# VH-VL binders against Large ribosomal subunit protein uL10m (mRpL10): the designs that were tried, part 115

Target 1, 224 residues: Large ribosomal subunit protein uL10m (mRpL10), of Drosophila melanogaster (Fruit fly) (q9vpl3)
Amino acid sequence: RGKINIQRPKAPHYERARVVAVTQPKYPELPKAKSCFKTRAERTQQQQENPYNEIIAREVRNWLDHSRLVAFFHLSSITADDIFRVRVQLHKQNLHLKSYGSKIIEQAVKNTRYEAIVPLFHSNHCIVFSPDPEKTAALLRIVRRVPQMVLLGGIVEETMLSRNQLVAYAQMPGLHAVQAQLVQTLSQAPGHLIQQLQAHQNSFVQVLDVHAKNQMNEETPKST
Short names: E, the ipSAE of ESMFold2; O, the ipSAE of OpenDDE; V2, 0.75 times the mean of E and O plus 0.25 times the DockQ between their complexes.

## First folded at step 10 (VH-VL)

Design gb45 (from gb1 with heavy chain Y101L; framework fv_anetumab; at its last look DockQ between E and O 0.17; V2 from the best seeds 0.00; counts 0 for: pae E 12.3 > 2, placed apart)
Fold by OpenDDE, look of step 11:
Structure gb45 (fold): chain C 224 residues (1-224), chain A 119 residues (1-119), chain B 111 residues (1-111)
Amino acid sequence: as target 1 above (224 residues)
Amino acid sequence: QVELVQSGAEVKKPGESLKISCKGSGYSFTDYWIGWVRQAPGKGLEWMGQIYPGDSDTRYSPSFQGQVTISADKSISTAYLQWSSLKASDTAMYYCATSFLYWGEFDYWGQGTLVTVSS
Amino acid sequence: DIALTQPASVSGSPGQSITISCTGTSSDVGGYNYVSWYQQHPGKAPKLMIYDVSNRPSGVSNRFSGSKSGNTASLTISGLQAEDEADYYCSSYDSYSTPYVFGGGTKLTVL
């Protein structure tokens, strides 16, 4: 009775081996993390073949019309996993990361107020949409952590802003904060003015007093 | 002003269950991650995990996975850290913290909750 | 477990500049600009001093600065003051396993 070599189990009978081979779940090789961001060439090719370009263009238009914050980024070489992570982070902030082909963007913005953005889409790009312009600071902070995302510019409250302007915008105190500051400043202004006015008056009185004292001292006859 | 207020110090025995709390105020509780950080006596900071109260997405450190449960009640702006069975090694200061960003560094910290587990 | 390595202690005299290093791997410090620094005084909660490698929150002194080279981040404190005596922790995000990790901490003594 041959010692069952537990270390090298006899290959199953040919028929069983065939069944096992066929029933082995071919786990699709996890598609090599093809960068979710297709190369420009791949995107262009896909756009040419996609009958849904109009649908996608409508989607883009919808995003543009309903977003109060739109940011445009150049996307350098980035992995699918990294993009996914960034997407998740952005999504938590109600920031929506999208990537579209240049032709789709052109179609979407043709004859609209957004037509000026077309030149931004000649390279690998992504767009972040948000209904909340107050998320600009959060957006910039998140993407700063992603060197593969380079801010090109954006649209805030229907105004196109350069990169620098977006950064400046993000650094500004919220409207309410600014209003509060303004109110505070205005409330302090009368007090300051009064103080300044009083200061001048007080100074004047002091000068007069000194002058009066000096005159009195001059009128005191030196009692020889 | 953003404030995190944690529950008071706890003295427990090994094997007991415990749930400590962190109440946030002065900000939208559902919009920011809230994390828990452990600091054993004389030791460094250890990230335990965090929760996004808006959708209850919870992340754990591998070291704490299955050891603790992080939860949140957004209706009262409170996050929780709980143990089913405490160990002596759980003796530590526990901080809750939140970020200005949804996911990021911790900008605001609670005052800490001291948990002492002794026989 | 991905651990950020910090020196156990550093010391300096008032007015001097000191640097605390934080060394990680390419999957954390080297891979991302998510490095933060915290200051902790005895018996107090940590305070964020630096985020995103080199940015200061509002209210943090300009004496504190951060940088990164390769897999090593650095916190520099210029014009050292007695009040700077504290424990300092670096932190980073890890994209693969642990969303957030702290360094071992550095005790800064002002002599």
Scores: ipSAE 0.020, ipTM 0.592, lowest interface PAE 4.3, mean pLDDT 81
Fold by ESMFold2-Fast, scan of step 10:
Structure gb45 (fold): chain C 224 residues (1-224), chain A 119 residues (1-119), chain B 111 residues (1-111)
Amino acid sequence: as target 1 above (224 residues)
Amino acid sequence: QVELVQSGAEVKKPGESLKISCKGSGYSFTDYWIGWVRQAPGKGLEWMGQIYPGDSDTRYSPSFQGQVTISADKSISTAYLQWSSLKASDTAMYYCATSFLYWGEFDYWGQGTLVTVSS
Amino acid sequence: DIALTQPASVSGSPGQSITISCTGTSSDVGGYNYVSWYQQHPGKAPKLMIYDVSNRPSGVSNRFSGSKSGNTASLTISGLQAEDEADYYCSSYDSYSTPYVFGGGTKLTVL
């Protein structure tokens, strides 16, 4: 997190976290529609939480709420220099590559409409945000050339899409109305989509686990 | 569809300044890198640097950093390569080429600009 | 200077297959699948023939193919024709010094 560049920092540093805390001092509260009695254990757990995690979780929610394009990726082993190169290229297209811990993402989306994405983040991951859904084609064109980033799915205009649905969306003609219609068509059954997304994620995780074990044993010998 | 058109051949004396151009058409000029590649007479290809016209992010080869200036004017879809003071060793063919990615292939090339520097 | 090693020349007869090698290090050819091949006829600009090791742009003959093993990438031309006579350059992304490093070039002669 110490790396700072003229285009964008790789992650929020302590100074940024403090600025966010000043800007938004209120802690998030559970929506009344989903509120329930908190147990003593839950209250004790909440009291022990790191304040910076809460600030970062709020930042994640702000990105989700203000981005019309959100794409989720599995991230395989990649050097700091290589991911920085990708981040800079994406930033040129108003695409913002962010990495957050799985616990922070869970805290950010718990009891929200985005809660279904939590299973995607049980392994190494990153997220790309953009206010412009027309940049989906540019995003996919860039990440196709980054083998360490594997598309899992995304959210376009508040609609959750599988990998295949995002690819289809990217191929649609440049009319915003046509793209919005496609999103509506692809999202006809949100419950069914969630099941498909979770099934694909679980299969992918199994394949990656086998691959990672093979790679650790053969491609990354220890120099000790 | 994609075309890069370079300025005409130049004959210069050592110490003179020079600015050559590369005009792009048939693509989104601000969404692609434009690189400059040098080829000395009878020699191979040598990457000099590249620019992203959308934000003027410019990257140079260590061999050419401080020796040349790369710039772009997005209003006329034109990239430039400039010398403040030419040397005889600058005699070469200069190509511009476009790449979608910073680390990617050069998919379209200009026809080349021959620069001859002699007394 | 040139970081990637290519043979200076290769020759073949019409109808034959030839292969041109391009050898680098783990920071370029060995570390990435970003290898490109360019064809240059005398007095003309280079033309992209292969990118990402083995992909062909539209309009490039399927007689041209690419591969990579370890630190060495290869361009293979099958069914060799007179018009294939040209200089061929490999290029790779380089994580160490510059984003582009070229090979020294190989002159292909068709006899």
Scores: ipSAE 0.750, ipTM 0.881, lowest interface PAE 0.8, mean pLDDT 81
Fold by ESMFold2, look of step 11:
Structure gb45 (fold): chain C 224 residues (1-224), chain A 119 residues (1-119), chain B 111 residues (1-111)
Amino acid sequence: as target 1 above (224 residues)
Amino acid sequence: QVELVQSGAEVKKPGESLKISCKGSGYSFTDYWIGWVRQAPGKGLEWMGQIYPGDSDTRYSPSFQGQVTISADKSISTAYLQWSSLKASDTAMYYCATSFLYWGEFDYWGQGTLVTVSS
Amino acid sequence: DIALTQPASVSGSPGQSITISCTGTSSDVGGYNYVSWYQQHPGKAPKLMIYDVSNRPSGVSNRFSGSKSGNTASLTISGLQAEDEADYYCSSYDSYSTPYVFGGGTKLTVL
């Protein structure tokens, strides 16, 4: 076994802890009420936003703003070792695997053109960010061997693409500038694309959940 | 257009050193694994190892660990396979190949370098 | 230590379909064992014909197909042509840190 120097831009330990923390928010304790009726001050205190959500939402906005490739995946149950291995392989290609809570995504894309992506994050998911749209083929090649990650769609050069459009984009590796122009021309209203992604996601989530449960309880007999 | 061009055939004597090369073009050399595959005369293919030129992460087959050195010079998009002391049993065809995903999708291959080691 | 077993040779007549097998010693072909097939003509580099058991790269004829059943992967060539006469190798790749291995090869003769 060798060690991978991919960690130098970002520590894997911190990224794993951040992802876990985002999916399990911790709220400050509310003052104990001494009566059924709450004062104006108590109501105001309960309405305070979670400050960690704002920090993490800014991180998501920064990734969206600086990434020319964004891909959305449904993520079924996967071991920490397996997801770490996938993250390492992706990082070698300048592909950054992240996961965030749906509330944080809603906060991040509020008042942006990307508000339509929020429905994708109602189920278990992960996101891949990259500054390099030409890495789309490498991304798809890596994740094809990871059945726990199912492509839902993506964004290339600020244009929303369905799963099939993103796969088609990746099939033309020698024409990146033409691919970006074609993607822009083929794109429709974001709402229609998100509806297709959501329908695709819901159908495949159901199939993947059955598949993941079967794989977890299957055994591989040794042959004679 | 992806292309892997290997150095020319070599005729050597036992005990001599040798370093053969594989130059990649038409793709981002530092972003993909490049591997070496051996084929002895009349025999099958054997994976020897591979390198990720971006950070020099190098993997060897247990059968070849310590027998050869795999390296790369990313400034000239070139990978290398070298021996410090050749044996007659090193007579073989040696291929380089690009590994785009995981440890074995060899989509593109070099033309091969024939190494002949004779006394 | 993974091992892949192929028949030494297979033959068929033009227009026939033939199948080349690749059997793992343990669970090498099952689970996460990814199987690929390579074609090699004399004096030339191998060419990837099938990856991930059954997927065909662009530019490979649809006469070539792959499948798996239990510990055995299969390459099927339909409508045999003289140009199909070559050596065929399977390979399996199990994990990020495990080196992969080639099968011993199968010589296909077109009669």
Scores: ipSAE 0.006, ipTM 0.439, lowest interface PAE 12.3, mean pLDDT 73
ESMFold2 (binder alone), look of step 11: mean pLDDT 88; pTM 0.916

Design gb80 (from gb1 with light chain G31T; framework fv_anetumab; at its last look DockQ between E and O 0.25; V2 from the best seeds 0.00; counts 0 for: pae E 9.8 > 2, unsure alone 74.5 < 75)
Fold by ESMFold2-Fast, scan of step 10:
Structure gb80 (fold): chain C 224 residues (1-224), chain A 119 residues (1-119), chain B 111 residues (1-111)
Amino acid sequence: as target 1 above (224 residues)
Amino acid sequence: QVELVQSGAEVKKPGESLKISCKGSGYSFTDYWIGWVRQAPGKGLEWMGQIYPGDSDTRYSPSFQGQVTISADKSISTAYLQWSSLKASDTAMYYCATSFYYWGEFDYWGQGTLVTVSS
Amino acid sequence: DIALTQPASVSGSPGQSITISCTGTSSDVGTYNYVSWYQQHPGKAPKLMIYDVSNRPSGVSNRFSGSKSGNTASLTISGLQAEDEADYYCSSYDSYSTPYVFGGGTKLTVL
């Protein structure tokens, strides 16, 4: 019988599936009126603001307000054991790994200058928060050994930075790096930073494409 | 330069207690894990456990949980491995080693402490 | 604790290349690129030679290289020299409770 998956129903064992298929009664089609009513009720419920979402959105705003370093990551499939290992290692450096749904993030950042980050969270994601921006170098040292986490960009001292700008900041001392990046950011046209963050995300997809194609080539494998 | 200096060789009888030390220098002692690796005479390496001195978070191998105590004193940059009651089977070389990560590799190793438990 | 399989002994002549294998399972070597190799001379502490499958620490000769295929990691030593005669241990990540699992060790003899 296997295991039950809460996100989706477990497929039954082949022998059980055979028995169920031949003995299971055919599912009757619901009348349009009843189906429409049920769909409408479910739709109305889904459209209503969930009080739990507002509580979590306030938590996200609290993290943003009290963190001088915020880093955004694309998160690939990862086991509970592996994410726990990463979370513990990050916590040693006062880095706090959090995952929130895109709707909650949108709710948290609406009517703020960070609303532009919402598109980064359309795919699977996670966020690392820290009150200490000097921990950016430690963050990058840790995540370079976690291939499931891909840096998209972040916020340092309330200034949005691209991946390349965060990498550069990690190599510079303190608040002076943020001041330099702020000057550079202000010199760019509106949207340039967001375009850079989106371009990096698209470049990652392209790199994965190239990597997948290289892995499919098995005729001449080389160690490097 | 990173250096780990371990205490000298010990000769003990079964049932006696023992505490050996590993002093780190040349790096941020509270930002790296310190692990203990055992090597019985003529045998291979066995990970016993490790500690993060910054918060004293300690993890043990299932084989050594309850048999030894790992501790650290960050004020003197020293980690410890302790037995309440030694057995003849504890005769081994004990290495301390350090890593920035909880996993992967130990970058730097102490010279080792030989513990002999007999008669 | 040992769960990784290494040959007990390998031998080679000066100038030759040799390879030492380290075989685990799909849940350790097959899943993670956290494979390290250590060199140990008699009476001395182990020295890290390779980490993350193929990376060399600063100061380690480029004659040492690492690779992985499926559940087997390999250490290759080219241009063998007398000082390479030592015991070699592999290690892999397995789980949070066992972040280090060592191989049984391989004695390299340079004849």
Scores: ipSAE 0.736, ipTM 0.872, lowest interface PAE 0.9, mean pLDDT 82
Fold by OpenDDE, look of step 11:
Structure gb80 (fold): chain C 224 residues (1-224), chain A 119 residues (1-119), chain B 111 residues (1-111)
Amino acid sequence: as target 1 above (224 residues)
Amino acid sequence: QVELVQSGAEVKKPGESLKISCKGSGYSFTDYWIGWVRQAPGKGLEWMGQIYPGDSDTRYSPSFQGQVTISADKSISTAYLQWSSLKASDTAMYYCATSFYYWGEFDYWGQGTLVTVSS
Amino acid sequence: DIALTQPASVSGSPGQSITISCTGTSSDVGTYNYVSWYQQHPGKAPKLMIYDVSNRPSGVSNRFSGSKSGNTASLTISGLQAEDEADYYCSSYDSYSTPYVFGGGTKLTVL
């Protein structure tokens, strides 16, 4: 009785092999995560053919005009599922992730104050919009977990910021906190000034008093 | 400092309704998810669900879907977990916890609320 | 149902290094880096020890480290101390069924 080679089991009988082949759960090949982001070429081609480019450009402009926070990102190879997850997370922070073709962006920002952003859109990109500039820190926190998203720069309160400036901005205490601190500092300033002014006056009075006392002592004749 | 304070221990009978609370302080209540985690006596942690108070988006574990209701009142920075009809099997410690991310870690935890359901 | 599998118990002597494993399916631990570890002492709420596989929150000892290989995440505790005796839970994101799942927990005993 031949030693059952456990390492190379004999191919099952052709009938069994057929059954096994048919019953092998065809695990649907995980759809090769077609990058939800069409290649630049595909996007460009679609943009040329889309009669709605003007409508989309208008949408982009509306987002820009109504957003107090705009961040621009380069996208590396990212799956649709990953994008979806990021989008959900961003949405919960009132951050809106959008992707547009370069031509649409060009059209949208032509002859506007935003024209300087056009060079940022030469590669796969996405834009995050928010009406709340205080969400900058939240945005950066989320993006840190997404290596496929590379921050290029942004617009905060109508000011164009570099990547570094945006990071610095996010680290700053909120405007309200800074304002509160300023108010506190300013409210304390008069007290300090008064104290300093009073200190000088008091010192002067003390010096005068000492001088007066010394003069009085000199005028008291030693009654021999 | 971030703090989650939960309501006190509850002793109930089967069939009774219950609503427990979790009050957040020291952070923006509307910007973080609040999750509820069950721990039966001597058992492990079970994620029940979570809510985003900012828009009241609520997610449930399939095991708890329809069994409990998660809600939040952002005006008082409080999240709730409620049962319409308690079962003996609902006897457990219930924790609330905050997460910045939808799928993220729970950074801060409440002290827990012990719920005992006995006939 | 995606389940995270942990050993029921692990033990070590003071000063030793121990590792707790957390094995998931390819749809959770193997696919994503959203693994967290929690420490729970008896009668206390869980505490976050590791997030995103290997990151430590502020205030967590550097004796705690996390890693992942394949579908298995690992929590390593170096220089084991008596205070480390607790239950440890891993967690992960499940994209198919639930946004959050816990492992069964591991009881760590310091001998």
Scores: ipSAE 0.068, ipTM 0.614, lowest interface PAE 3.1, mean pLDDT 83
Fold by ESMFold2, look of step 11:
Structure gb80 (fold): chain C 224 residues (1-224), chain A 119 residues (1-119), chain B 111 residues (1-111)
Amino acid sequence: as target 1 above (224 residues)
Amino acid sequence: QVELVQSGAEVKKPGESLKISCKGSGYSFTDYWIGWVRQAPGKGLEWMGQIYPGDSDTRYSPSFQGQVTISADKSISTAYLQWSSLKASDTAMYYCATSFYYWGEFDYWGQGTLVTVSS
Amino acid sequence: DIALTQPASVSGSPGQSITISCTGTSSDVGTYNYVSWYQQHPGKAPKLMIYDVSNRPSGVSNRFSGSKSGNTASLTISGLQAEDEADYYCSSYDSYSTPYVFGGGTKLTVL
């Protein structure tokens, strides 16, 4: 995990780190010596806080582990009726709208490659999970008519994508479309098949190369 | 190839019932809204309503609520528009169209069904 | 009041650029951000030309563009060609609700 400009911390990350630290619950750490003399009330309080937060964090981890598409949104003020209608429309496309506290998200992604998403949850937010990354286009079409949901970025096939990268991904054919094209071309001349495979391969290589360049050249987590 | 094929032209008298159809193929019929759009002779387009065939969630324009019934049979990938009692003012071209969003954006259209209601 | 008004007709010569307007009210925060445009040739079904104010579906010529200013959406056709002669409809909706609304239509005549 290398850093290129260690002597000049990136201002957005530093400022957001200060805000995150202020907004995080002040859960005390327990040294061994102090735990030997704690009162019954102190022990009970500590136990109650941990089990609730950990249960919800496990739910978030389970969604992250089993979703091939995850999209992050800033959520402006919206009525309960309106968000319910949006949730129903998303659910019809196997898109699952959820909201969690920033502390829960932080706990869920602790020590994972996704820790960089934590600053996105300083403000009101929501997350959309789906096992079906080919529904990214449907997601974006539904939310473009919901001004209260502002896309910040996402995760597709365990790869972090910025807002612009996620929009670009939505325009690409899915893996099934590539596989269907391969089956269709198997009934043609061998030279034609090689050209079609090279074209599809180059398309995916270009997307991966852009992703790698962004990670190598950028030292700040993306917030939108 | 996405295709919407509508039933043939109809000539009816006022007071008769009618059910016209729209069969979708080349896409997952149950996963997208099917809408109905009316166009009276020489006039503009009017959105009548739409249905989500997967769960039969049906939405109507206020102008057409109670005037027509929109339904679908997902087993044969077919949507329907029906009247219990036609009026002369129902004379129009009727289009079905697919929508990838609930809110009425239509990418693919049927060829239209001309309905003529006259004495 | 959710109503979309379009000019009844517009004309232009081949090669010119023309615009078709679609004016509504600011009765809803989302009404004009979600304007679409449809083209209809005589005897044929409408075709989606522009969605979400300014986006083109696959297969639509880049001569067609959309924009919005205040309470008015505009369809611009550059490099006017004979096949552009058709009726054009704008459409819009109120967020989360019906009705969906079409404008009255504009007949484009290529001279």
Scores: ipSAE 0.007, ipTM 0.498, lowest interface PAE 9.8, mean pLDDT 74
ESMFold2 (binder alone), look of step 11: mean pLDDT 88; pTM 0.918

